# Designs tried in a protein design chat: VHH binders against o67189. Part 8

Target 1, 350 residues: o67189
Amino acid sequence: METTIFQFQKTFFTKPPKERVFVLHGEEQYLIRTFLSKLKEKYGENYTVLWGDEISEEEFYTALSETSIFGGSKEKAVVIYNFGDFLKKLGRKKKEKERLIKVLRNVKSNYVFIVYDAKLQKQELSSEPLKSVASFGGIVVANRLSKERIKQLVLKKFKEKGINVENDALEYLLQLTGYNLMELKLEVEKLIDYASEKKILTLDEVKRVAFSVSENVNVFEFVDLLLLKDYEKALKVLDSLISFGIHPLQIMKILSSYALKLYTLKRLEEKGEDLNKAMESVGIKNNFLKMKFKSYLKANSKEDLKNLILSLQRIDAFSKLYFQDTVQLLRDFLTSRLEREVVKNTSHGG

## First folded at step 20 (VHH)

Design i4
Fold by OpenDDE, look of step 20:
Structure i4 (fold): chain B 350 residues (1-350), chain A 120 residues (1-120)
Amino acid sequence: as target 1 above (350 residues)
Amino acid sequence: QLQLVETGGGLVKPGGSLRLSCVVSGFTFSSYEMAWVRQAPGKELEWVSDISRSGEYTYYADSVKGRFTISTDNAKNTLYLQMSSLKPEDTAVYYCARDTFWEGTPFDYWGQGTQVTVSS
């Protein structure tokens, strides 16, 4: 039996559930995100995130086992992302799935949240290990709100800010975003900022602002800007990504991957290897990506790349070990780089 | 500690009226949007009504529109739901909730609820 995210949220924070393992899925990821934010707030240092695509099988079991064995320690919340990728790693071996199920079933002291970034299909829910999880844990679904409710929420936000939105403008915004709360939030915030002085939003204005933002706020754009050393724009895009609900660790992952690959390529280049072959060796096969990576290599020295990697590692460490705000750390990093670039430019221009 | 306490529930006949109250403590009432949510037996939570932080703007579910009125008294840190023309379908536990939809977690705090029963 599936429980709605609101019902679950209410129950979870008022009465501790007996169940320890929960699957969070749904079309409305905004609600899952906000739930997790509250969860993080509640558990603080005892909030742990696992990435199924990064963690080894052994590490995964260790993490879950530690969660189950420490009955006397402070209750922890373990959030698991990219669980599907983890399952793929486990392969088709029945025994491995059974082991996983057993481990999940034996979680007693901590809460485990398996988070999907989409609505799971019935077939997925009926398949192992989720089928088993549903039996000893809970399935939580974040359904989309009604269009009317979403419209009201948006209107409410504008009105609260003293902004009058034309009806056709509002409808346009809703249609443009497909009533996706994540997207809506981003757009609404932008529009609020835009309208802060006018307090009226017309259809034309919304079109102008929305289309200007429709630059596919893509993590890859951010990475592109960063690697090309446009830190000012990178900061703006970062904020947009975060507002859109992109997890900062995801950004970090991609950025780290690119940085490592670039560093490797730079080393290979120094050794006299063919760049095209080198790129293929690090998994860059697409011609477009090759082109981009060539640009990045031109823009960055080996030292630059090394420093980037070190900085990213630091951010990761501070986030994981000291539970610092990853977004803020990344912002600080970018700001620092920006400042350095400005100083360099001023020193060479004088 | 944040606390929401609902009162005013009871048994009423169809067509009757009730006024629910929710007293809030532990936070500044005017700084948050507030909502009424209800849950009927065996049914999912249903959003009933929202009120803006300023109290100037109110929103209602279609099912209660024209019959229910949400309001606030900031001086008393109290949220109200005036219910009129009550129907058996309105039978539910009514909860007041803080609604930080944009800034945080929707319905991040709930009261214990008050039972409303509409029966002939």
Scores: ipSAE 0.712, ipTM 0.889, lowest interface PAE 0.8, mean pLDDT 87
Fold by ESMFold2, look of step 21:
Structure i4 (fold): chain B 350 residues (1-350), chain A 120 residues (1-120)
Amino acid sequence: as target 1 above (350 residues)
Amino acid sequence: QLQLVETGGGLVKPGGSLRLSCVVSGFTFSSYEMAWVRQAPGKELEWVSDISRSGEYTYYADSVKGRFTISTDNAKNTLYLQMSSLKPEDTAVYYCARDTFWEGTPFDYWGQGTQVTVSS
């Protein structure tokens, strides 16, 4: 039996099915996540998670065992992640796969959900044990929503909060996230917080804010401008941040962290490391931040980043050792960079 | 306790009109977004339309845009779907559903559905 996740969700929570074992897979992982969240809400303490890469064969079969109502637990929902890794531990022996299939077929009182983090290909679905699960249980697919539907959902979320998002800003956000609903939920909530007072969200603001996962969105706007070498605008934003009570040490911490990460990324690229892997190693895991850091890497040479780090260290040292005003030191730094940028642009051909 | 009850389905000729109603109870109607979802014979569930909790913003699938109108009457806790220029392809069971797409589970409660048949 194969079905879609909305059809399955509707049926499962209204009239429990006779089948007990289900495979969840698909490109729209957000829908799988929300289904499992509702499942956890329903089953409470009887919601059990198994990690196929962590459990032994004995632990797996014990967790699936039916128990007597004479002192046993109530009906359980057993959710299995990394099932492919568990299958690798079983090996290629037909007898071990036959045992697994028999155990899964004989689940009578509990529900078992085998969860994949991607859409499975036909070959994978046609191989054991999944082929057998399709027969005595079900295969549930979470297909990607249309781009138009995702756009409507995002727009509706902004309008719910009274925020008018410019059309080009909305399209940029959708393209930047790749229409990924889990990324969009995070970034839309952050953008709503950013725009809560002014109620309008422009393309420039989305370009500046979408890289941040922190409550200090305004500081990340400053950092973005500085790293893209818009020193004039960065200076204006700095003054605004200070006027609104942002502590200069917070600005220094975030800017220094970014500069060091970027320098580290340059060094890892020189050693031949894949850029995506390198970014994850320094804590940059979501697609928004990866795209912003790629832009920062394009705008700054290794020498630029080294000089930035040295300048920040000097600002920090003078602030602490000579009791100099951190804000003024930052302002002086930006003014000096702006003056050098004007000379560079003026001497450029034409 | 919580219930969603659809009415207004029936047999209609191509080009005709129907008005579907969904009366809800067990929750504050104006606190949730509401949707219409349909299922044609042998087909998967298809989202048709939804409406913001304020009632101010409406959204439609391309297949029904310009022919269907979603609306609410908060005083009666009732969701409506005005269908016009009906086609045989609109034949389906129509469900109303409560939608908490971003804050919970999409379509977390469903009605039992009402049959719409468009046939000569």
Scores: ipSAE 0.647, ipTM 0.867, lowest interface PAE 1.4, mean pLDDT 84
Fold by OpenDDE, fold request of step 22:
Structure i4 (fold): chain B 350 residues (1-350), chain A 120 residues (1-120)
Amino acid sequence: as target 1 above (350 residues)
Amino acid sequence: QLQLVETGGGLVKPGGSLRLSCVVSGFTFSSYEMAWVRQAPGKELEWVSDISRSGEYTYYADSVKGRFTISTDNAKNTLYLQMSSLKPEDTAVYYCARDTFWEGTPFDYWGQGTQVTVSS
């Protein structure tokens, strides 16, 4: 039986469960992210993140086993992202799945959270290894809130800031965001910033400020701003993303992927290859994305992209090796770039 | 130490009234939104009501709208839920919670709850 994220959260932080392995999934990722943020706060240095698409099988099992061997060590929270990709790596061999299940079942000292970025299908939940996890652990679901509740939450946020939103404007915002809490939070924050001197938000104003919302639009917005060298706005969006509980490593992953692709494309372009074909070769098939990538390529030199990649690698290294605050590193990076741009503009205007 | 303590629960007949109280300690009451959440036996947690930091704005679930009133006494650091026209469907454990929905984790702190039973 699935437990709602609210129930789970309430119980987990008041009376820790005996079960050690939990799957977090659902349509409302905001609730999962906010839970994870609280978890991170609680565990601090004992909060560990594993990436299923990046980690080797051996490393994965080691990470899960080490958490069990040091019975005298502080309880750790292990959060696993991209678990599906990890499963794909394990292949279709029944034996490998059994091994995984055994390892998960034997987790005793630590908590393991397997996080999905979408609602799992019934078939997925009924298949191994999740079926087994459901038996010795727990399945946690973040369901969507009622539309009415979401509307009230949004209204409440505006009212707290002394902003009155017209009903049609609010409805538009809700529809635009598809009642997605993550998107709503971001859009509402933007609108609040916009309305800082205004007490009333009209439909026209909301239309002007709010953007079409797709899944993960906010992370992509950040990446878009960064790649288009709007660092000031990128900083603001970054802060918003973090405040919403988006893990900075997720941001880094997307950004790194884009940067690498762009660098590759830039090199191919210099060699005289067709850009459209080149984009497809790096997995960019969507026309919208192609358009965006073209913009990024125009905005960035080969050297810029190289420097970006190096910077991201450094941030990753410092985060992983020295446990530095990834968010702060990103902020520093953006600030540094902003300063450079300002200096460049002042030198050319002079 | 942050604490929320609910009181006022009990057995009441249908159509009756009950007033719940939640005493808060360990944080500034006016700095946070507060909420009532209930859980009926075998059912999921259900949001009941919210009140703004200032106490000026109140919000209600449709199921309790017009029957329940949320309020605060800042001087006493106490949250209230006045329940009227109670129905058997209102039978639940009622929790007060600090609501940090947009700033962090929704309902980051909970009370132990108080049992409300509406029965003929």
Scores: ipSAE 0.804, ipTM 0.921, lowest interface PAE 0.6, mean pLDDT 88
Fold by ESMFold2, fold request of step 22:
Structure i4 (fold): chain B 350 residues (1-350), chain A 120 residues (1-120)
Amino acid sequence: as target 1 above (350 residues)
Amino acid sequence: QLQLVETGGGLVKPGGSLRLSCVVSGFTFSSYEMAWVRQAPGKELEWVSDISRSGEYTYYADSVKGRFTISTDNAKNTLYLQMSSLKPEDTAVYYCARDTFWEGTPFDYWGQGTQVTVSS
């Protein structure tokens, strides 16, 4: 019972199908997101989100059957994220998997949407419980739009705002994002804001503005230098950030987030996970960021990242508990790391 | 109530022409992009063409470029698809749709469709 997201959307919001349980998956996550956004608008308070990694089996089953228990007159939409994590809680227990299938089959008053953040392979769709869901419910796939269609959509958005984008600038943007619509939406909106007064976008301007963060552009430069162990240049950029008025907690937030993601990726690699899949599991789906994280992983051992995380935790704790200057603590950290590099390289110590 | 009503389908020989119309009600026509989407027998939905809110920019699938022309008449709240040099491969149900690709849901409302059959 497979269908595409456009076919499903066309039917569901006009004359909903008799089936009540659906799996949403695919390469074009933007289309899944927009479908769910419309679903949320339709159902309002009757739109419920469950996170499979956060809830117990009993909470999960109660939420799926709640309207049936109350005999409600209003149907609900139950959206389940991280269903794979929920399945891991069930383990290899055949009886628990059979119970899950029975509960899903017996959904009568609500709609249940099991949402995956990637395209499922044929093997995964042929395994329980998804095999059974394909039988009594539906499998909905959001396949990638053609590159030509995506190019037309992006170009149309610029033209509707009166902005002339050079063809090489447009091609650069499309290639760098990997034609990813969620990333393109964000980058195109930034470029439109940038060009609102001048109405022309060149390649050099797109290179400068694309993948920047509005208030954090220099913070990512600092994080990049630190993670690539260019401590001398990182220290100079830190001083510049402070003179620009960037709050040190913003710097700590971004650096800590990156360090934790990198440490997690090291752990997943040790378990034999594919690096690309692992990066997507920690929220790194943008091709530019994937390239950057690969370079960070090459430059840092697991122990390097653990020590960095511990240092950042100590800096944060001393800033809050002892009212120490966060900037000076971070500067001292970098200076210490730079001095250790100099001693190692020169071997001129006493 | 939002309503999109397609007309103008029919049987035509290869090389012939047809003009499809889609009359729209229930929303500000000039505030939305409009599209034509078709479904051949036993096939998936295929985007055919769309037109910008202003009517100034038009876009086409490679399979129909140079043969189909999308247009609007804002005074009549009507979307058109002028089809020429029709081929048997163009046989499909043709739907008009409202497209809010960047601001909402792609193809968030659909008409009931009109059948186009191209046969010798």
Scores: ipSAE 0.572, ipTM 0.847, lowest interface PAE 1.9, mean pLDDT 83

Design i4
Fold by ESMFold2, fold request of step 22:
Structure i4 (fold): chain B 350 residues (1-350), chain A 120 residues (1-120)
Amino acid sequence: as target 1 above (350 residues)
Amino acid sequence: QLQLVETGGGLVKPGGSLRLSCVVSGFTFSSYEMAWVRQAPGKELEWVSDISRSGEYTYYADSVKGRFTISTDNAKNTLYLQMSSLKPEDTAVYYCARDTFWEGTPFDYWGQGTQVTVSS
């Protein structure tokens, strides 16, 4: 079966299909993300994620297992990212590819979602194992929304907040982001915050506030919460990022970059350098980011930043040296920081 | 708990008019944007129109702009679609849906739909 993601989400959540294995792909990745968000809400603890670049073949087949040690188990939603990397590990081993197809064909009580971060070409869809999945399961495509529809959605969001955006400002924003809905979601929220009191956005204001952060948009909220020491919310956002296919090493890269920039800014302040010029020297030129970095500098001492950098280096080393799960190490870090905040708040009472 | 019920469909001649209603229950109506989405026989779902939480701002697909009007009555928890100058290509099942495009799935709850047929 082949269908669109709008059609699929409508039917799946009301009267789920007979098929159990689905491929999700397409140009409009925002729509795939929102489908998976509702899927995670429905399945809770039974929503599981597999990373094709990190798991062994045996771990993969075990995760798809329908065997229960203690009797009846609930239906699971198994979401597979980086499936192409898993296929590379199988290589040209015909027997192993045939085994994979047999396992996928025989999924009976769980749902399996193979998620791609791009639109697959016809030759890819006509190759095994996807050709077989199209036969016994389904192919779901997330088509690109029209530029006019995206413009309407963005304009509607501003107008719901009472903000009048000049037409050339709106066109600039759409071109800057390349009509990318993930980037637009972030930039529109930033601009709404910026214009919350005056209710008008001009082209010059959009130019000063907006910029493309394409890859970073997915993790910005997490980094912001962590640097402002809201560890409880940061932990929730981390779980969401992993659930929606953001690789933990990308999260570590971005967080480490921010931490290093902040530490460098602390050192430049000690030398008496102008903070605005110092920020530009580390690549922070956008006015919104400058405001956020000023907030991060206020919330974090030089020692706080040094300890953060050392903790991130330890997490990276432990994942490599001891082959430990990077996501769990990062969760443990956040949990430890949250527990320190609880102890700090209760120590004055006794 | 959450329920969206469409009514007002039927058979109408080309050039005619029809008003669809969608009665909503189980959530705070004014806290969400609402939309109409249609599906012609053998075709994919097509967004038709949506309306802001306040009811103040409306948006339309090019295929229906100038002919259809979306509105709400918050006191009655009801969404409307006034359809005028109907064409045979408007023949479809019309669904009302809750629009959460930026905060969740684009349409997280759907009605059962009401059939509109435009034929001589």
Scores: ipSAE 0.510, ipTM 0.807, lowest interface PAE 1.9, mean pLDDT 84
Fold by OpenDDE, fold request of step 22:
Structure i4 (fold): chain B 350 residues (1-350), chain A 120 residues (1-120)
Amino acid sequence: as target 1 above (350 residues)
Amino acid sequence: QLQLVETGGGLVKPGGSLRLSCVVSGFTFSSYEMAWVRQAPGKELEWVSDISRSGEYTYYADSVKGRFTISTDNAKNTLYLQMSSLKPEDTAVYYCARDTFWEGTPFDYWGQGTQVTVSS
């Protein structure tokens, strides 16, 4: 039986469950992210994140086993992302799945959270290893809130800031964001900032300020701003993403991917290859994305992209090897870039 | 330690009234939005009402709108829920919760709940 995220959250933080392994999935990712944020706050240094697409099978089992053998060690929270990719790596061998299930079942001292970025289908939940996890652990679902509740939440946020939003403007905002809480949060914050001197928001103003939001629009917005060298805005968006509970390594992954693709494209362009064909070769097939990448290429030299990649690798290394605060490292990076841009602009004006 | 303690629950007849209280300790609720959430037997948690930090703005679920009133006493650090025209469908455990929906984690702290039973 599935437990709702609110029920689970309430119980988990008041009366810790006996079960140790939980699957988090659902349509309302905002609630999962905010839950994880609270977990991170609670566990601090004992909050560990594993990436299923990056971790080897041996590393995965080691990470889960080391935490169970030493009864005297502080309880840890282990969060696993991209678990589906990990399962793909294990292959279709029944023995491997059994081993995984056994390892998960033997988790006794730590909490393990397997996080999905979408609602799982019934077939997925009824298949191994999730079927077994459901038997000795728990399945947690984050369902969508009602449209009415979401509307009230948004209205409440504006009112608290002394902002009056026209009804048509509010409806437009809700429709534009598809009632997605992550997107709404970002757009509402932008609008609040915009209205700082105004106590009324009109439909025209909302149309002007609000962007069409797709899933993960916020991370992509960050990446877009960074690649277009708007570091000040990028910093603001970063803070917003973190406040939403988006893990900084997720941001880094997307940014790194884009940077690497751009660098490759730049090299191919220098060799005289057709840019459209080159973009397709690196997996960029959407016309909109092609347009964006063209803009990024225009804004960045080959050297810029190389430096970006090196910086990102450094941040990743410091985060993983030295357990430094990834968010702070990103902030430092952005601040440094901002300072450099200011110096360049002052030297050419003068 | 942060604590929320609900009181005022009980057995009432249909059409009756009941006032719930939630005493907060460990933080000042005037710095946070507060909420009432209820859970009927075998059902999911249902949001009932919210109140702004200042107490100026109140919000209600459609199921309780016009019948329930949320309020605060800042001096007593207490949240209230005045329930009127009670129906059997209102039977549930009622929880007070701190609601940091946009700023952090929604309903990040909960009380133990108080039982409300509406029965003829």
Scores: ipSAE 0.838, ipTM 0.938, lowest interface PAE 0.6, mean pLDDT 88
Fold by OpenDDE, look of step 21:
Structure i4 (fold): chain B 350 residues (1-350), chain A 120 residues (1-120)
Amino acid sequence: as target 1 above (350 residues)
Amino acid sequence: QLQLVETGGGLVKPGGSLRLSCVVSGFTFSSYEMAWVRQAPGKELEWVSDISRSGEYTYYADSVKGRFTISTDNAKNTLYLQMSSLKPEDTAVYYCARDTFWEGTPFDYWGQGTQVTVSS
């Protein structure tokens, strides 16, 4: 039986369900993210995240089977991202899927949340292992809110800040974002910051401040700012992303990918290889992306990129091995970089 | 401990009026947005109304607009829903919820609900 995210949220935190395994999916990822934020708050140190694309089969099953041998083990919440990638690792072997299903079915002490970043199709839900999960667990869907509700939410936010938005400006914003709450939240926050002095937002102003909405646009904005060494703005965007419930490791994944590609490109460039060909070799084929990557290469030395990669690896290690706050680590990283840039600028300006 | 307690539900005839109350403990209204949500038998949760932190701005679902009024008394830490011109379709369990949408988790705390039945 499929349950809405609000119904599930209400029940889960008041009367915990008997079921232990849940699939979270839907068009409105904002609601899933905010649910997970609350979950994390509730479970604290007992909130565990698994990445299906990174975790081995053995590690995965170990994480799910960890029955506290010691009678006093606190209930854990295990959140699994990129579960599809994990399934791909298991391959097409029926036996492996059966094993997975068995393990999931036998979860007794912990809650397991399998999170999808999109709405699952009927075919996906009717296929194994999700079909089985639906039978002994629960499927939770985050549907989009009505356009009217979303409009009201946006208006409410502006009004609370004492900002008047022209009707055409609001409509433009809503259309631009496709009524996506994650995108809207980011854009609204930007606009609020922009309008802090004027208290009025016109269509022209919204057009100037708002950007084209695509999936993960905000994460890419962060990455863009970081790679262009605008650390102050990067910090602001990071805070916004976190407030939206975007997991910091997702951000790190994208950033790491970009950093590695850039480092590779830098090395190839040093060897005298054609940059365009090199970019294509690392999977950068889009002209827009090529342009961006060229700008990143100009902004970063080989040493800068190496240091970035090392820093990211360290953050990842501290997060995974020592369970440190990834967000704080990332903030510290950005702050440190910002401080260095300020010192450099003061030394050259004098 | 955060607690929301709804009262005021009951049986009413079509066209009648009812006033729901939600007493909140553990936090102040001035710091949070509040909402009414209802659930009819066999139906999904339906958002009914929101009120801003200041209480200055109110929002309503189209289904209840012009008939329902949401308000707060900060001194009493109480949320109200004045319902007028009630219809059978309004029959539901009504919940008050904290509804900090942008800064936190929407509907992060709920009351136990109060039953409203509109019947001839």
Scores: ipSAE 0.811, ipTM 0.928, lowest interface PAE 0.6, mean pLDDT 87
Fold by ESMFold2, fold request of step 22:
Structure i4 (fold): chain B 350 residues (1-350), chain A 120 residues (1-120)
Amino acid sequence: as target 1 above (350 residues)
Amino acid sequence: QLQLVETGGGLVKPGGSLRLSCVVSGFTFSSYEMAWVRQAPGKELEWVSDISRSGEYTYYADSVKGRFTISTDNAKNTLYLQMSSLKPEDTAVYYCARDTFWEGTPFDYWGQGTQVTVSS
């Protein structure tokens, strides 16, 4: 079957089709991510994410397989990211692609969603295994909304909040973001907050406030909350990032980079270096980032940062050497830190 | 229980008019934006119109601008689509939907649909 994401979302959540394997692709990634967010809400603990670049072939096939001699199993939603990387592990071997097709055709108790972060070309869709998935499963495309519709959606969001946006300001924002709905959602919310008192947005103000927003902005929000020790909010943001399809190794990379820079800054302070110049020496030159790093340094002792770095090293090692789920390891880390925050509140008696 | 029920469809000659209604229950009607979406046989779903929470701001697809009018009656929890100057191309099943484009999935609840047929 071949269908659009709107049609698929409508039917899947009311009367799902008998097919069990679906490929999601397209230019409107916002629509794919919101579909997956609703899927995660529906399946809860039965929502499983597989990363094609991280798991072995045997782990992949085991996750798709079922065996039970005692009766029924609960239906699960298995979401596969980086499937192209998994296909690269198989190489150009036709036999391995045929094995993969057989496994996918035999999925019976679960739903499998193969998620691409771009629109697939006709030749990719005509190649195995996707050619076969089109016959026994489904291909779901999230086509780009028209520029006019995107403009209407953005304008509607501003009007909902009583904000008058000059036409040239709106056009600039649309061009700046490339009509990318993920970036527009976040930038529009920032601009609404900025304009909350004056209720008017001019071109100069949009040029001043708006940035090209990437998916990594949400990762920086998580890192910010963690470093300011708001572990409960950090846990909520982490769950959102994973539901949104952010790769956990991206989270680890950014968090580790910040932790190491902060530890270096503590060492430079011990040597008497001016904090502003020390920040520039580790590549922090933006005034906003300098302000944030000053806050991080106030919130974290040198011992806190050492322990954080050691914890991140252990999470990375367990994820790679013992095949444990990076997301769960991060969640467990945050939960442990939340428990320590409670202990600190009860042990302050001096 | 959340429910959206469309009525008012039927057979009409080209140039004619119809008024579709969608009665809503199970959520605070004024907390959400509402939309009309249509599907011709064998075709993709096509967004037709939506309306702000207040009822003050309306938006239309280019194919229906000037011919269709969306409105609400908050006291009756009812969404309307007044269709005029109907064309054979307007033949479709018309759905009302809760528009949650920025809040979650774009349309999280749909009605059963009502058939509009425009023929000579």
Scores: ipSAE 0.514, ipTM 0.804, lowest interface PAE 2.0, mean pLDDT 83

